VHH binders against c4kar8. Designs and how they scored, part 160

Target 1, 263 residues: c4kar8
Amino acid sequence: MAELSTPSPASPAPLDGGRGDELEKFTLRGARQILQLLQDLITHRGLITAHTGGGHSFMTAVLKVDEERGRVVLDPSPDPQANRRALAAPRLTCVTQLDGIRIQFPLVGLGEGQDKGRPALFAPLPAEMLRLQRREFYRLQVPLAHELSCLLKAEDLARKPVEVSARVIDIGAGGVAVVVPTGAAEFVIGGTLPACRLALPDGEPIELDLEVRNLNRQTQRNGTEQLRVGLRFAALPRAADTRIQRYIFKTERALNAKARGGL
Below, E stands for the ipSAE of ESMFold2; O stands for the ipSAE of OpenDDE; V2 stands for 0.75 times the mean of E and O plus 0.25 times the DockQ between their complexes.

## First folded at step 11 (VHH)

Design r38 (framework vhh_7pa5_2; at its last look DockQ between E and O 0.18; V2 from the best seeds 0.00; counts 0 for: pae E 2.7 > 2, placed apart)
Fold by OpenDDE, second read of step 12:
Structure r38 (fold): chain B 263 residues (1-263), chain A 125 residues (1-125)
Amino acid sequence: as target 1 above (263 residues)
Amino acid sequence: QVQLVESGGGMVQPGGSLRLSCAASGFTFSSYAMSWVRRAPGKGPEWVSTISGSGGDTSYADSVKGRFTISRDNAKNTLYLQMNSLKPEDTALYYCAKESEFYGDDIYDSPFDYWGQGTQVTVSS
């Protein structure tokens, strides 16, 4: 009777591969430092994006730090559904910026209540806060008039292959952000979309592989829910890179000229 | 250094109008979409309006649609919010916010990377 040693469930690979050690350098774990940073967020009226999972997020702000009770007080969303999602989430990932430095921190154990007779969200103080400098790659916001699109080869909820035409909203040397129709496809962060086609105005579409790096479901602009997908270029050919850079440069010049009252 | 400075807030009666301004510096103003966000007591930040870098595209929250108009003067590095037909529920601190770049490399984003200190708008009879 050979005892089938049940393979120990592989500890989920830290989502952040080899960057864990680098991130540690930028992680604050000291209680005093955390409190100070939270207070700075209050002082600077920090706009915080709280991610609740599944691509959902809402805007909040630190209302108060309660040191005695060891908790942070947040503004609730004006959207009751967002608050419900927040309360149901096992973890909030809060993202904001101070003085050009990105700040990220988790909140666990969110509850609702009242602060001074007003609705508020409460959570224990974060155990850690990450301070990261600026993102590495400039992204050009694509003018709507250019109608850049990316044909995504993705899967639907049934894992059936689907092609989705997505509008490109920003582009940089490292990737694109796109807007996809609601329910058009399912995306998994870290997943690869092979043989996608990026349409640029200057010629034939560029075939490329894309890696899903970010998902953001936002209801903000038109009251309609849209899914933004951040996509990294996987193995971009040099010729494609050159075309993308040319497009970015040309577009920036045009936008700047227009902004200066040119044409 | 990026700076956003709001002005034009004040007290107004219901049905009144205000025009907010935001002076921007420290970045290429025309290259970025800009937004107005408001925060009322007991309510979290609420998106109000966005305008593209070129000014060609605008969007509004349903709550302000038809009443508010966002505009910009890129030559002056200034963002505007014309608010008409103001209601008590419009009472809030109004922030000018620079929209962040949506970088595909990060799992978690923020729609804004810079914002001002805000200007108070109070609508009361």
Scores: ipSAE 0.861, ipTM 0.950, lowest interface PAE 0.6, mean pLDDT 87
Fold by ESMFold2-Fast, scan of step 11:
Structure r38 (fold): chain B 263 residues (1-263), chain A 125 residues (1-125)
Amino acid sequence: as target 1 above (263 residues)
Amino acid sequence: QVQLVESGGGMVQPGGSLRLSCAASGFTFSSYAMSWVRRAPGKGPEWVSTISGSGGDTSYADSVKGRFTISRDNAKNTLYLQMNSLKPEDTALYYCAKESEFYGDDIYDSPFDYWGQGTQVTVSS
């Protein structure tokens, strides 16, 4: 646990603040937990995508965990060029899944050799592994730099139609949380907001129906009141779901890379 | 609740044929491309074939073109791989794999988000 969660000397110290704290709760650093997760990948015959940088990747799998030597043993690629790229890379970023949970971990110091007379790749055990539940409960805190907004089609206090541009503060597979100035619109828990428009950084706004799930009033430091509104995606089409999940995944990966790279 | 269950593997002599099946559940089968991936000792996982959600488009690895045929029955939520003219180098564990929601434009993406336990194909005389 706390003792098992000590950061690796090869990794930056944990980032203080919201984004580092978000990743930390999904990060396994204990040697026993890492060994058990790697064994689970063997048991479930997990397919791993290993990213070597520059847009290159190859498929691999864990053959064995060598606890005595502190190493993981991996299948080489059937493509010799992919193996050469992997051996030349300063780091592999490995991605897989177990029961809908995304697993991600770095490998540093990759070498080649043999296991039971067959070609194999070897690397020291990773110092940390990310375990992310993507489709049920994970909520990405939206970076302020993304200026993510959702145009809400709601009713004002007199029950006449109004459009409100709301800032998206978090987003997940099931919905978004937005902030709205107090008095801009009336929200009723269980109410439906039809044909709202979610603006993602890439492409046209996504048109979607939202259901109001919760409301929380907040007072800012300057005395201004705002309303935090939790909104559920109603009957989300596959194309919209895919775009939202891709945004979450891409943003989370970029934040993870910056947290580890010290950018 | 996504489940993929492969079957139809076995032992066969060179030149023989086998048909693999994959029973899918827990997702809208017709909305996702499906693939076969194989893993042989010392070779690592190798992509074999993909079929689009509608079944209208197929693609194959060079090593199996002209010998293997991928197909699907969306009414039965089942994926197939017809394997003809089998060679010793086709010996592998064959996985059924589902297209990832995240494949395409992410820096750390995987083409597949789910796969089965596999079915063993052994080609020897």
Scores: ipSAE 0.543, ipTM 0.833, lowest interface PAE 1.9, mean pLDDT 81
Fold by ESMFold2, look of step 13:
Structure r38 (fold): chain B 263 residues (1-263), chain A 125 residues (1-125)
Amino acid sequence: as target 1 above (263 residues)
Amino acid sequence: QVQLVESGGGMVQPGGSLRLSCAASGFTFSSYAMSWVRRAPGKGPEWVSTISGSGGDTSYADSVKGRFTISRDNAKNTLYLQMNSLKPEDTALYYCAKESEFYGDDIYDSPFDYWGQGTQVTVSS
């Protein structure tokens, strides 16, 4: 669809972006779950984008699932060239949404044939399907100009309370990543930081509990050591969640509008 | 919750006209491009037309250029498709579809994240 939006920057990255472990909890591998999800796509007339590689794709739909033969049946494209690319591709990456949930699955071994006398594409059932809410998985890189900060209520080496104002470098529905100077506090993976305060540009800071999920030591250009701390939201009231999602949406749209030339 | 409701379909003779409407709710309508997609029996989904969030840019499939006009009213959260000079091959279930929130951010993207139930257009004598 050449006119839906301007092309994104060259060579966009796959969804996982090296975060394959984070996607595993959204990956269905059970045969019963896969069959039910495919049937849901049929029932809701899911519009599927099938990616054939090299930036090419076509729209399709699942016509039926043949459980006895272990295969799915897809609409062919009305564009013969798209069908040729699909049949030549070593795999299709199928992507769609269902009830606001992103669904992604690979098809390998695609072939052509007929279903009830009409042209159709056939493939074995996928061995896995992703079913995930992209807003829950998405992490916005916070622009430096926003200067978002989070006040951490942590402890020093002597287990004495300290407060550390940390710059937020990314933010998502489930947490933030921050940077602090090394030695500012002691952090333990799995540890909880109660009553921290996340400062967003609109309104008063949000009080929330944070859980330490990862630590990464970094050296800055000037030789100064800092610590990247990955933090999960432990207690997130609905109002706070709404404010965070609103910030992410507004900022992401503004950044994309600049990249797309004001779309 | 995002909701898209199409209306305005029906039966017409070849050469006739119809105007489809799509009522949108549950999202900031003006922030997203909107499209019409159609599905004829046995043909698979086919993109028809797209209009930018502002309404300033439109595009059409070659099969409908000069006959169909897409438009939107951002004050009423409504998308339209004016269909003139209808042909039997335009017979299809017509859906309005919303631009995906993260479209273009992944090598494996879908342009749409929500669509309606569709409205049937039948062109026959």
Scores: ipSAE 0.435, ipTM 0.794, lowest interface PAE 2.7, mean pLDDT 84
ESMFold2 (binder alone), look of step 13: mean pLDDT 81; pTM 0.799
OpenDDE, look of step 13: ipSAE 0.813; ipTM 0.930

Design r39 (framework vhh_7pa5_2)
Fold by ESMFold2-Fast, scan of step 11:
Structure r39 (fold): chain B 263 residues (1-263), chain A 125 residues (1-125)
Amino acid sequence: as target 1 above (263 residues)
Amino acid sequence: QVQLVESGGGMVQPGGSLRLSCAASGFTFSSYAMSWVRRAPGKGPEWVSTISGSGGDTSYADSVKGRFTISRDNAKNTLYLQMNSLKPEDTALYYCAKESYFYGDDIYDSPFDYWGQGTQVTVSS
């Protein structure tokens, strides 16, 4: 009966207006567009991760769209506890992909029953679906003017603690790439650098643990060598993740405006 | 663009073995945990196994522990699943999945977001 237009009670709208405006252009709100996208997920066998809140999620898929009743039919989890958590949740946040494009949407009012004699979960059609055409793994090239830096806590070749201020050359949802002078510290792929400090333009440095993922030696045009280090955010608090995403979206938007001849 | 292409499925008899592969492109493979997920006929998706980006940490579903081994070759951007002592209950479409982050404002978690097209495994006598 009811359309899914209720916002999450636990999470506010994006903390910055710029991010909310950025995502609006990727939001589908037309009933026919939503029906077509759900049907495309069925046709292409899209697998869905459904978040029930409190750090819990389960895997599902759209089995069919019941247009007459305004409902989607979902595969229940083989784990009965996951299904109970889903039914008790005020909202599911569903995340999936189609041809490399990220799709996410809310489901509210989840129920259980049977479809063709088999257990199934039912929910009203979502009122909106987000269809992100940009890569989830997108890396923003950091403008030199921002002087973005990360203070790395590492060890030298003698295993003595050393602090290295590294320039951040790119940043994404999952990590950063930094440049350091060759020999400044010992980096081992898979090693962890605890309590590093990422300095964003606005606010206090973010303390975070980084995992070394890749190393690449680069020779600059002047003949000096530097080491590019790829670092993964080993664990990222929600507040830190929000600040990093805000920086990425604001900077990307500003760069796009400049490229289009903006002020 | 993220692409995951599974291969290595087929038909085997109970007790047999298969090695699944997943060729990854469009992202820094070594920076992300990777998983295998399966979907059996008439059942919902079931998580099978996960491996950390470095390969240092692995985890398995109870139903496959001791029989399946997940591994990766970061130089080749390839994920593997070695499946031994296969049972009829292992019959499913097997998917490669990439660790992902939620871009919305509701939840920031690290579930699997990107899936491949899958490769079919059939275990029958």
Scores: ipSAE 0.000, ipTM 0.298, lowest interface PAE 11.2, mean pLDDT 76

Design r4 (framework vhh_7pa5_2; at its last look DockQ between E and O 0.22; V2 from the best seeds 0.00; counts 0 for: placed apart)
Fold by ESMFold2, look of step 13:
Structure r4 (fold): chain B 263 residues (1-263), chain A 125 residues (1-125)
Amino acid sequence: as target 1 above (263 residues)
Amino acid sequence: QVQLVESGGGMVQPGGSLRLSCAASGFTFSSYAMSWVRRAPGKGPEWVSTISGSGGDTSYADSVKGRFTISRDNAKNTLYLQMNSLKPEDTALYYCAKESDYWGDDIYDSPFDYWGQGTQVTVSS
């Protein structure tokens, strides 16, 4: 895989559990919208990376859309092994970008055939396509040295108020992920934590309301347990949003500069 | 707005040489790796070569190693591909492609975010 592209400055981190509902509002499901977006990929000669699983992928392009038969036609890979993996895969995850907008869609039921006497891959039209700006998807991995924290205004099992200081491990436009000791508070997916305080380096902590989106238990090497809590920002004042975006931008640029230049 | 404009394609005989150029604008050129990708008739896109932002690291597909040389001039915002010992199987539309910005927790790579319209290379006797 690494031979096919320039190595990125950092490997992509795994997706958060339960984040799929955060992306629902960016998911296209209308047939006409899907057809138009696929046509735009054809018109711009979009370079698509098709992921077949197990860390394997190949580069492809949409050759045409057959509206009458409800299918999309793709270039096969010049590598026969990649084509065999694609045909054996239960689904392909296709990813590309148009004008800085990330486009991602699944294809299932991939088959091989001919298009005007040339080999081609065929699949039913996708039932959905994601269309995201980077701001809408990006999660900054917070450097440990920043010691970013969020004071959570939560409740214990008896519904009594508790305050929990949580380390922020990632942050994006729509939320944060934090870690807390197991048992520090009761967290319920869909529950709200009002008046929490996010500490950023550039001023007073931000007061904000948070919604619990996911919970994952993990055991540290020494046997202690902690929870990873995914939190969504509720309606955020403009000033708070600006400070969060500024932190993300400055930190991301610093991390990119380190990766490109080294010390 | 990011723009990538390829040039230098043409028709050559087998064994001949061509030098492709890609003029880049709308981004900090030296901050990004750049690639050449080609699309031949009846075949899908094929990665050809990549060069790091500084120009210090290069890589090539097996099919072109020893024959093609990628380079860049960061002062002129220009990417190059020197193609020597050309073969009929090198006939393709050649695209200049920009390394994507990092997307954070994304587990599915999208290595390119912009590419040009391409320049045609035809190798025939």
Scores: ipSAE 0.628, ipTM 0.873, lowest interface PAE 1.6, mean pLDDT 85
Fold by ESMFold2-Fast, scan of step 11:
Order: structure tokens, then C-alpha cells, then sequence
Structure r4 (fold): chain B 263 residues (1-263), chain A 125 residues (1-125)
């Protein structure tokens, strides 16, 4: 599998509508690559969540790949209603994982039949499959209401220690992006900031070592300049990792619920 | 890094009992709900039971309610499934599954992000 590059963990969140182009480099379209990935799902007994639309989904697994007929054979759901919804759906969106890597693919033209005398679902081979380390790519845009901040321990232009409270604008499993006033501190790509403090809602600030990954200068409407700094978690205790992941999980679910509710 | 290893399966006669175990490593076990999922010949994967991270809340599929008990020992990072009054219909490969970290895609979420290789349970005379 040839890919141009993987996104930096500390990179800013993609713009609305810009994600599709970024995901293209993680999309498999080669027939042999697709066949191999489906076979890997069989070998690893991958549990697949198949979304049938309208908020409905069911669990399935790949039983086999029929290369000669160009189709996949899937387990039916134990729930007859889920199978009826699947067969009526114009498209299934299948989601699974292999060793933390997100695998996503569409199935169109689902039918039912038998495999070795047992009920099975059949579909043409997908024309494309997405293979993505979501944790490396995904960034939660931090709601302003959360007032999320990170106390950075950095150096000024004279190389003296300074503490800067920076607003966190996005956060992912691998890092954060923050905004600081221009001139508040000196940042060097690849430099480390020890013992910084990330303030999440509910609980004590998390002490983290951060690595500077990228810098972007932004000019505000009033002509003032801000520095956007991408920071990678250089050393992350397991308890801190869990707490950050729970924050991301809770916040994104709440935001998605509001979006679907028309808020 | 995340590893889930099931054990305790085997062959048993109808009406018998088995206790399944799942040893977890590579994540903060007590912070995640854990589930048992089974896959039987001629059927797709079927959710069996879930237990919250604290162990305070449990839920069961209707097919096993009253016969199976899910539990956990957070000090040992171990999940259990006590299976009583086993029926031939309980014959399946049983998987231990970890609650997903949220991937930011609410339309196409998966409830689980890791599962083990499974342990085989066969109920027959």
C-alpha cells in the first residue's frame, strides 16, 4: 500500500468539507489490496458493524471472499428484522478495525442465500476500502464554552523560562493545537516543553511533556497576529490518556447529538 | 498494545456450567465498559452481555438473561462470564470486547475497538 503521507498528530483540525481529499490517500482501490484486506478480516475474525441507514446497524463478519464471482459472503444478523433492513437498504456502510486501524467500506446490491447450507448475505466486492488510523487524523474542535487551556512551560526570546496560558482550539489522541499571542514565547519545531499542564473539565490539570510539531501565524481582523502551535504528547501516562480520550468521547457525542437535534 | 485473551471454554452437556475469563492489558481496564459477544455456526455475531467500568451496571441479551452473569475484577484486569443452564443453542465462539474510544464519526460508529481471538463453547451430549 503506497500512501503520500499520514497526517501529523498535532496538526490543526481539517476544514469542513476538506476531509474527503485528505482521506483519499488512505483509500484502497487496487483489486489485490481489497482482496487481501478482506482476507485479513477473515483471518482475524473481525467484527464488523454494518450501518443500514436511519440509525440502524447490525454486527456481521466476512465468511469468505469469492474472487471468481467478485463477491463477499457475510454472516447474517441473528435478528431477522436487521436482515430485512439490510436487504432493503440501498447501501451498507461497514466499519471495523484491525489493530486499532479503522477499516471502512461500502456494500451495494446486498442479497441473501446460503453458504455450505447455512444462511448468508452476499454483495459485490467493494470498489474501495478506507484504511485509516483515526486517532492520528481526528481532532475534536474544542467548544468555546469549555474554556480549555494548557499552561505551557517555554522560553522567551532571551531563553528565560516563561509560563504561557494558551487556549486549546483542538485536541486529539496524539496532541493539541493551541493559540498564543505573538511574542509570548519562542517555539522551535522539534523542541520539547516539559511539565505543561492541560486543564480539562472535571479534575486536576494533567501534567504532560509536549513536542512542538508545527507553527502557523494567523492575522486577526484587527491586524494583530496570533501563533497557532501544534503540540504532540511526548510522554503520556496511561491514566492521562484515558482521561483525554473520555473527554473527546463525551464532547463529540454531545456535539453530534446537538447537530442532529437541530441546535 | 491492547490485548484481550479469553479462556475457560470447552465441551459441556446440556444443563452444565462454564466460567469464561478474559485477561485484559494495554489500557486502563476500569475506565471502559466490557462486553461478551458470541458467533455461532449459521448465525452472525450476537451481543451477549455488557458490564460498566465500575461494575455497577450490567445488561444481557434476552436469550441468556437469568442464566448468565457478567462480572469483573478491576484489580486483576479480568472480565468473567458465568454460564449456567447451558443449552445446545449456546454453542459458539465467545469474544471479549472493549468499548470503543470515540472516533468522531457518529454516523458510522462501532461499539467495539478491540476484541480477543475467542474461546470455543460447545454444548452437546
Amino acid sequence: as target 1 above (263 residues)
Amino acid sequence: QVQLVESGGGMVQPGGSLRLSCAASGFTFSSYAMSWVRRAPGKGPEWVSTISGSGGDTSYADSVKGRFTISRDNAKNTLYLQMNSLKPEDTALYYCAKESDYWGDDIYDSPFDYWGQGTQVTVSS
Scores: ipSAE 0.529, ipTM 0.828, lowest interface PAE 2.1, mean pLDDT 81
Fold by OpenDDE, look of step 13:
Structure r4 (fold): chain B 263 residues (1-263), chain A 125 residues (1-125)
Amino acid sequence: as target 1 above (263 residues)
Amino acid sequence: QVQLVESGGGMVQPGGSLRLSCAASGFTFSSYAMSWVRRAPGKGPEWVSTISGSGGDTSYADSVKGRFTISRDNAKNTLYLQMNSLKPEDTALYYCAKESDYWGDDIYDSPFDYWGQGTQVTVSS
């Protein structure tokens, strides 16, 4: 009787292969912590985006955590096609937020069934959950009224140097996200944009090097195409860091004051 | 702290109307697109409608087109959803959601960064 060595469940692929060391500090792997965070998602009725790959995703929510069976129960998509994709996917990447903190976790081994007579999706509990709590990963959404901009030194399709003024949509200690006009420049993930200029309201632009970390082409609901570029501060002088932090703090305070009716 | 508080839900007969409200605080309301999402029992969250920060652009799910109207009052930091010609299929918990502008170095996105606790809408004879 050859003991069919049940293949050791392949260690779930890291949440983000490129950030392995930096993200480790923010990755929860403790069973209790994972359960608690999932319960928090239930309590807060977390809207979760489940990515199935190929640019496809659907919205879901955690219905319950079945500790006895070691599984999480999710709402199925109202779109049958999305559910088919989910079930066919080797892995779901689930993304959500709680209190402005990004939460990301993988689910593998998705199945369908019923919970209390209702359609549901089932998966084993995630082996890890990423929770970004530190300021380095916090992104302030920039109010439109502030009109932050970043002058990007990039290249066009012909590798000709071009300068592109991009609107900053969010800013953190570690970088910025910007909106770039379509066709204005070519960007390569991992590429460095040297001697860019970040404009803050408090003074002269900050010269800094930026690393392209993400690209997202989105068609807006109005039919316009927009390129979002995630940029990391590759080399940030201490003085610049201080200014950025000050801006973030001041802006947050102002937003909170306004929310309280103080402005 | 960002807060979204939905109200206006209730029970209504088929063909009836409801107006949902969402009070927003803790951020510059006019700077962000806002959405309504609903969650029915046994069904995952479903996008219903979105309105741009300025209010100039709106979009709707096909299931609600012609029946629902999203609007906002930026002076009051309030999002609205006028629901007419309600159907039993519209029964759900309705969430007000703030669209996220976050785009860091992550390859995966979430369309919303904040949402409320929801308001229950029940359409029943």
Scores: ipSAE 0.819, ipTM 0.931, lowest interface PAE 0.6, mean pLDDT 86
ESMFold2 (binder alone), look of step 13: mean pLDDT 81; pTM 0.799
ESMFold2, look of step 14: ipSAE 0.548; ipTM 0.848
ESMFold2 (binder alone), look of step 14: mean pLDDT 81; pTM 0.797
OpenDDE, look of step 14: ipSAE 0.814; ipTM 0.935

Design r40 (framework vhh_7pa5_2)
Fold by ESMFold2-Fast, scan of step 11:
Formats: sequence, C-alpha cells, structure tokens
Structure r40 (fold): chain B 263 residues (1-263), chain A 125 residues (1-125)
Amino acid sequence: as target 1 above (263 residues)
Amino acid sequence: QVQLVESGGGMVQPGGSLRLSCAASGFTFSSYAMSWVRRAPGKGPEWVSTISGSGGDTSYADSVKGRFTISRDNAKNTLYLQMNSLKPEDTALYYCAKESGFYGDDIYDSPFDYWGQGTQVTVSS
C-alpha cells in the first residue's frame, strides 16, 4: 500500500495537500537529504508549527536527530493538553521557514520520553519533506469582477462585536487574504473570528471559523489606509473545502484560458 | 535580505529587569507585526508578545502579563521587550520574529517567516 499516494478521507494527507506530482520536484525523499535538512533546522534554530488536526497546533523545534535509531527528537509544548492532542493524532504536519524557503513534513508515530533528563517528543524520521520557495505556493488572485467577500465577525476598538464585509483579494486551500478599511475592526494575530461567512459565486455562503495569521497596513494612492488580513480556515468541513477547491480550480482554468486566448 | 538581530540578554537575579532589543533590516518594518518568542531547555518555543505594525495594539502570553512590555521605534527599525520582575521560569533564548505573509494553497501555516539568532536570558539566584 506504500505505492499508493492518492489520498482518501481516512488516510493521512500527502505532503502536497493532494496536488500529487505538481510538488514532486520539491520533495526530498532521500534519507541523507532529510537528515541534512533536519540538521539545518537545528543549526538555524527553526521555529516549527506542528498541526495536530482539528484546528490545533503548537510551536516546537528539533532538538536532535538520532541517526542510529532513525528518529527526530522534538521540544514538547509547555501546554500538557497540546502534547496529549499531538500524541493522540494519527500524524503531525510540521511547517517552518528556512531562509525564506517553506519546509513542510509529516510525522507519524509520535511518542514521549526524555532527552538528557528533560521531557521530549520522538518520531521516526519523515519519509518525505517539502522545500518550496514562497512564490511556488499557489494563491488564486480573486478577480475583482467576482466581488468575492467574507463577512467577518470581529471586535471594534472597544472590544464590542462588529460585522465587517471584507473584500477577498486572494484565496487558497488554507485560507483567504482580505482587505478591511482602517478602523473597521481590530485584529490580533492568533485570534479566532467565529462564524464568518464566505460568499462564493455559486451557492450559499460558507460559514467558517477563521484564525488571524498576518496583518499588513497599506496606504492607497488617494491617501486612505487599508488593512490586509491573512486568515486561515479553522476546522474546515469537507463539503466547504470541496466548494472552495472547485471555485479555485474553475477560476484558475478561466484565467488561464483568457491568458492563452490573448493574441 | 531580511535580518533580525537581538541583543540585551544576560544573567540577572529573580526580581531583576532586562531590556531586549531587536534591530530589523531588509523589509518595511512599520508594515509588519513583530513578536517575541522564547525557547527554554525542556520546553518548546513559547510565544511571549506581539505588537502591531503601528504599535497601536499589543498582546501578551498569560505568563508575562503585567511584567513585560513590548514596544517599537519605527524610525529606528527596532523592537523592544522590557522585562520586569523576572522569574527563574523566564530563563530562555529570546527570539525576535517577523509576522509571515499568508501562504499558498495549504491549510497549514506558520505565523512567522523570519526570526533572529536569539539572545539568552538567564534568571538565577
């Protein structure tokens, strides 16, 4: 079964989020290359976000690569519940950056123990690791004609609930980037916006919990300020994921056809 | 080239104070939120504090609220962490971290895209 890489709903997701051969050229599969990359993460003190599923994640780092036992040693979370979730998860999806290059790898068979008398997490070496330049991630830039919006449930400066209709400027499998007028709401990195509504062209708005991942304030040519907010989909239902992926695929095909039809 | 250089760490007794600095270059500093993250022996990296690009909004981990103050000087491209009432539990390597941009078609994201080498803070009696 190791020959079959096609994901099913019950199977662990592949490194590339189901995009198969598109990311194969960026996938490291050699044990020596994997060992070297993990060692580079130690040397550069890589901050790793480990996703345990269900919208949960924690920060970790590689403490050590045990070549003789074929395993990595990781820092446990200071939160015991995060460690319990990690140990119960069928896999961790680990994501980091190394000199502007995205690195992503799965860990399966997580255990706990000690390293040099201190608590540690252990896992077999990953069979695969992704190394991607940021520009090689796919983000669909949403056509202005689509008027794609997301109704955000946020807080104002007085921490009172407000609803803000934000224009979606890009969308991917993991989330959206939106533009919000300055002063319309306050956002905190890591904060959750519950029950937001993403309006796609076809069908009912999708109700989503969104996590704030980044903020970038920009001044327009007319002197007005706008806030760009990067939002991650938290606990995305399968049906919603399918609708978002179909929108991305259909729009990409239409944009590519338009570009290639230009004489 | 993005570069973040931390300084101001050292050894201090419990109840003491330290001020950490982070010199940033290679990006428009005022356009990005900045964070302090720490890593202690036997513990994973722990987020400590974040400040918005303008400096108007700050947030803190529960373990440091009321004791630490994050600030920035956008004219000098410098981030600060004022640490008061230090405890042995604050002993860690402290990293300056830059907020990441939103990443691609994957549901898995990293909140930071760059961080420095860190500055060591040791609180011991």
Scores: ipSAE 0.148, ipTM 0.604, lowest interface PAE 4.9, mean pLDDT 79

Design r41 (framework vhh_7pa5_2)
Fold by ESMFold2-Fast, scan of step 11:
Structure r41 (fold): chain B 263 residues (1-263), chain A 125 residues (1-125)
Amino acid sequence: as target 1 above (263 residues)
Amino acid sequence: QVQLVESGGGMVQPGGSLRLSCAASGFTFSSYAMSWVRRAPGKGPEWVSTISGSGGDTSYADSVKGRFTISRDNAKNTLYLQMNSLKPEDTALYYCAKESSFYGDDIYDSPFDYWGQGTQVTVSS
């Protein structure tokens, strides 16, 4: 059995805003499923980032699952300060990825000892594990300073072709949300906009076919109206997918660092 | 479908040299930073070195600065680690690790999304 410490704080939200109902279907609470996932982490030699709070983290890995004692055995950090922070923390939030799927789980009651004559950390088996394919659900709010735009090829109310430069307000692996002035073009849910051009920083615009997924009319406080259009990427080329993901990754990292008071 | 396969490990005397290779497939190699991470019994995973996608920027852990050199060949989708002046303390399983293409958490992130099986380096006196 693991050493008991202080009572755990409330579980942190893995995604900003929590998304409780959407995340529930990706949360494993069955003992057999949890044991199997931990064994998968051992088999794949998973590199785990363990967050100890206050912006501190260290790399670890699962050495073994001791089912008889109901605990996991972890590699300690080579940094003694990281190990002291971990042992003092009320919980660790452990994060890793398997095949592009985010795995997150809490460990509470961390203790130290030895495994096969080497230093090790021990904790009770987690009561839950999150296994989430995040790309589908995450939408980066685009910083206004990035001036991201998408040139839409659409039709006006008279069914004449028009090109509309729309501001991109959010972006994810599956699509973008844009804003257009009222009357600039007509959109129908399920309609396809061919050969649109998404402008990202650094490089040529990406040529994409976009499907209209949702429409929302918004009235600004000054009385002007704009249309918010949700657009799905159709048949996204791999090079475009890679570039979009790199933009999302770099921007999110920068925003997270800034929000925590770091670079 | 992302795969990272390390090679070049082995047994060497203190002061010797080894060159590790990592063959990458299933992603646009030049678009991602790549790292070497090592793991020895009782030490846990230790970051060793990172190289930017273009190869223009490199960084190293203090324990290996001046002895190890990271490099890449984007035409061959291959990452390298040249290890000189090896010490017993360098004994570890060495992993090739890919920069995470995506993480969307406010605070909790993982810097890597894929890594290989590792290649064993043993420095015996």
Scores: ipSAE 0.298, ipTM 0.708, lowest interface PAE 3.7, mean pLDDT 80

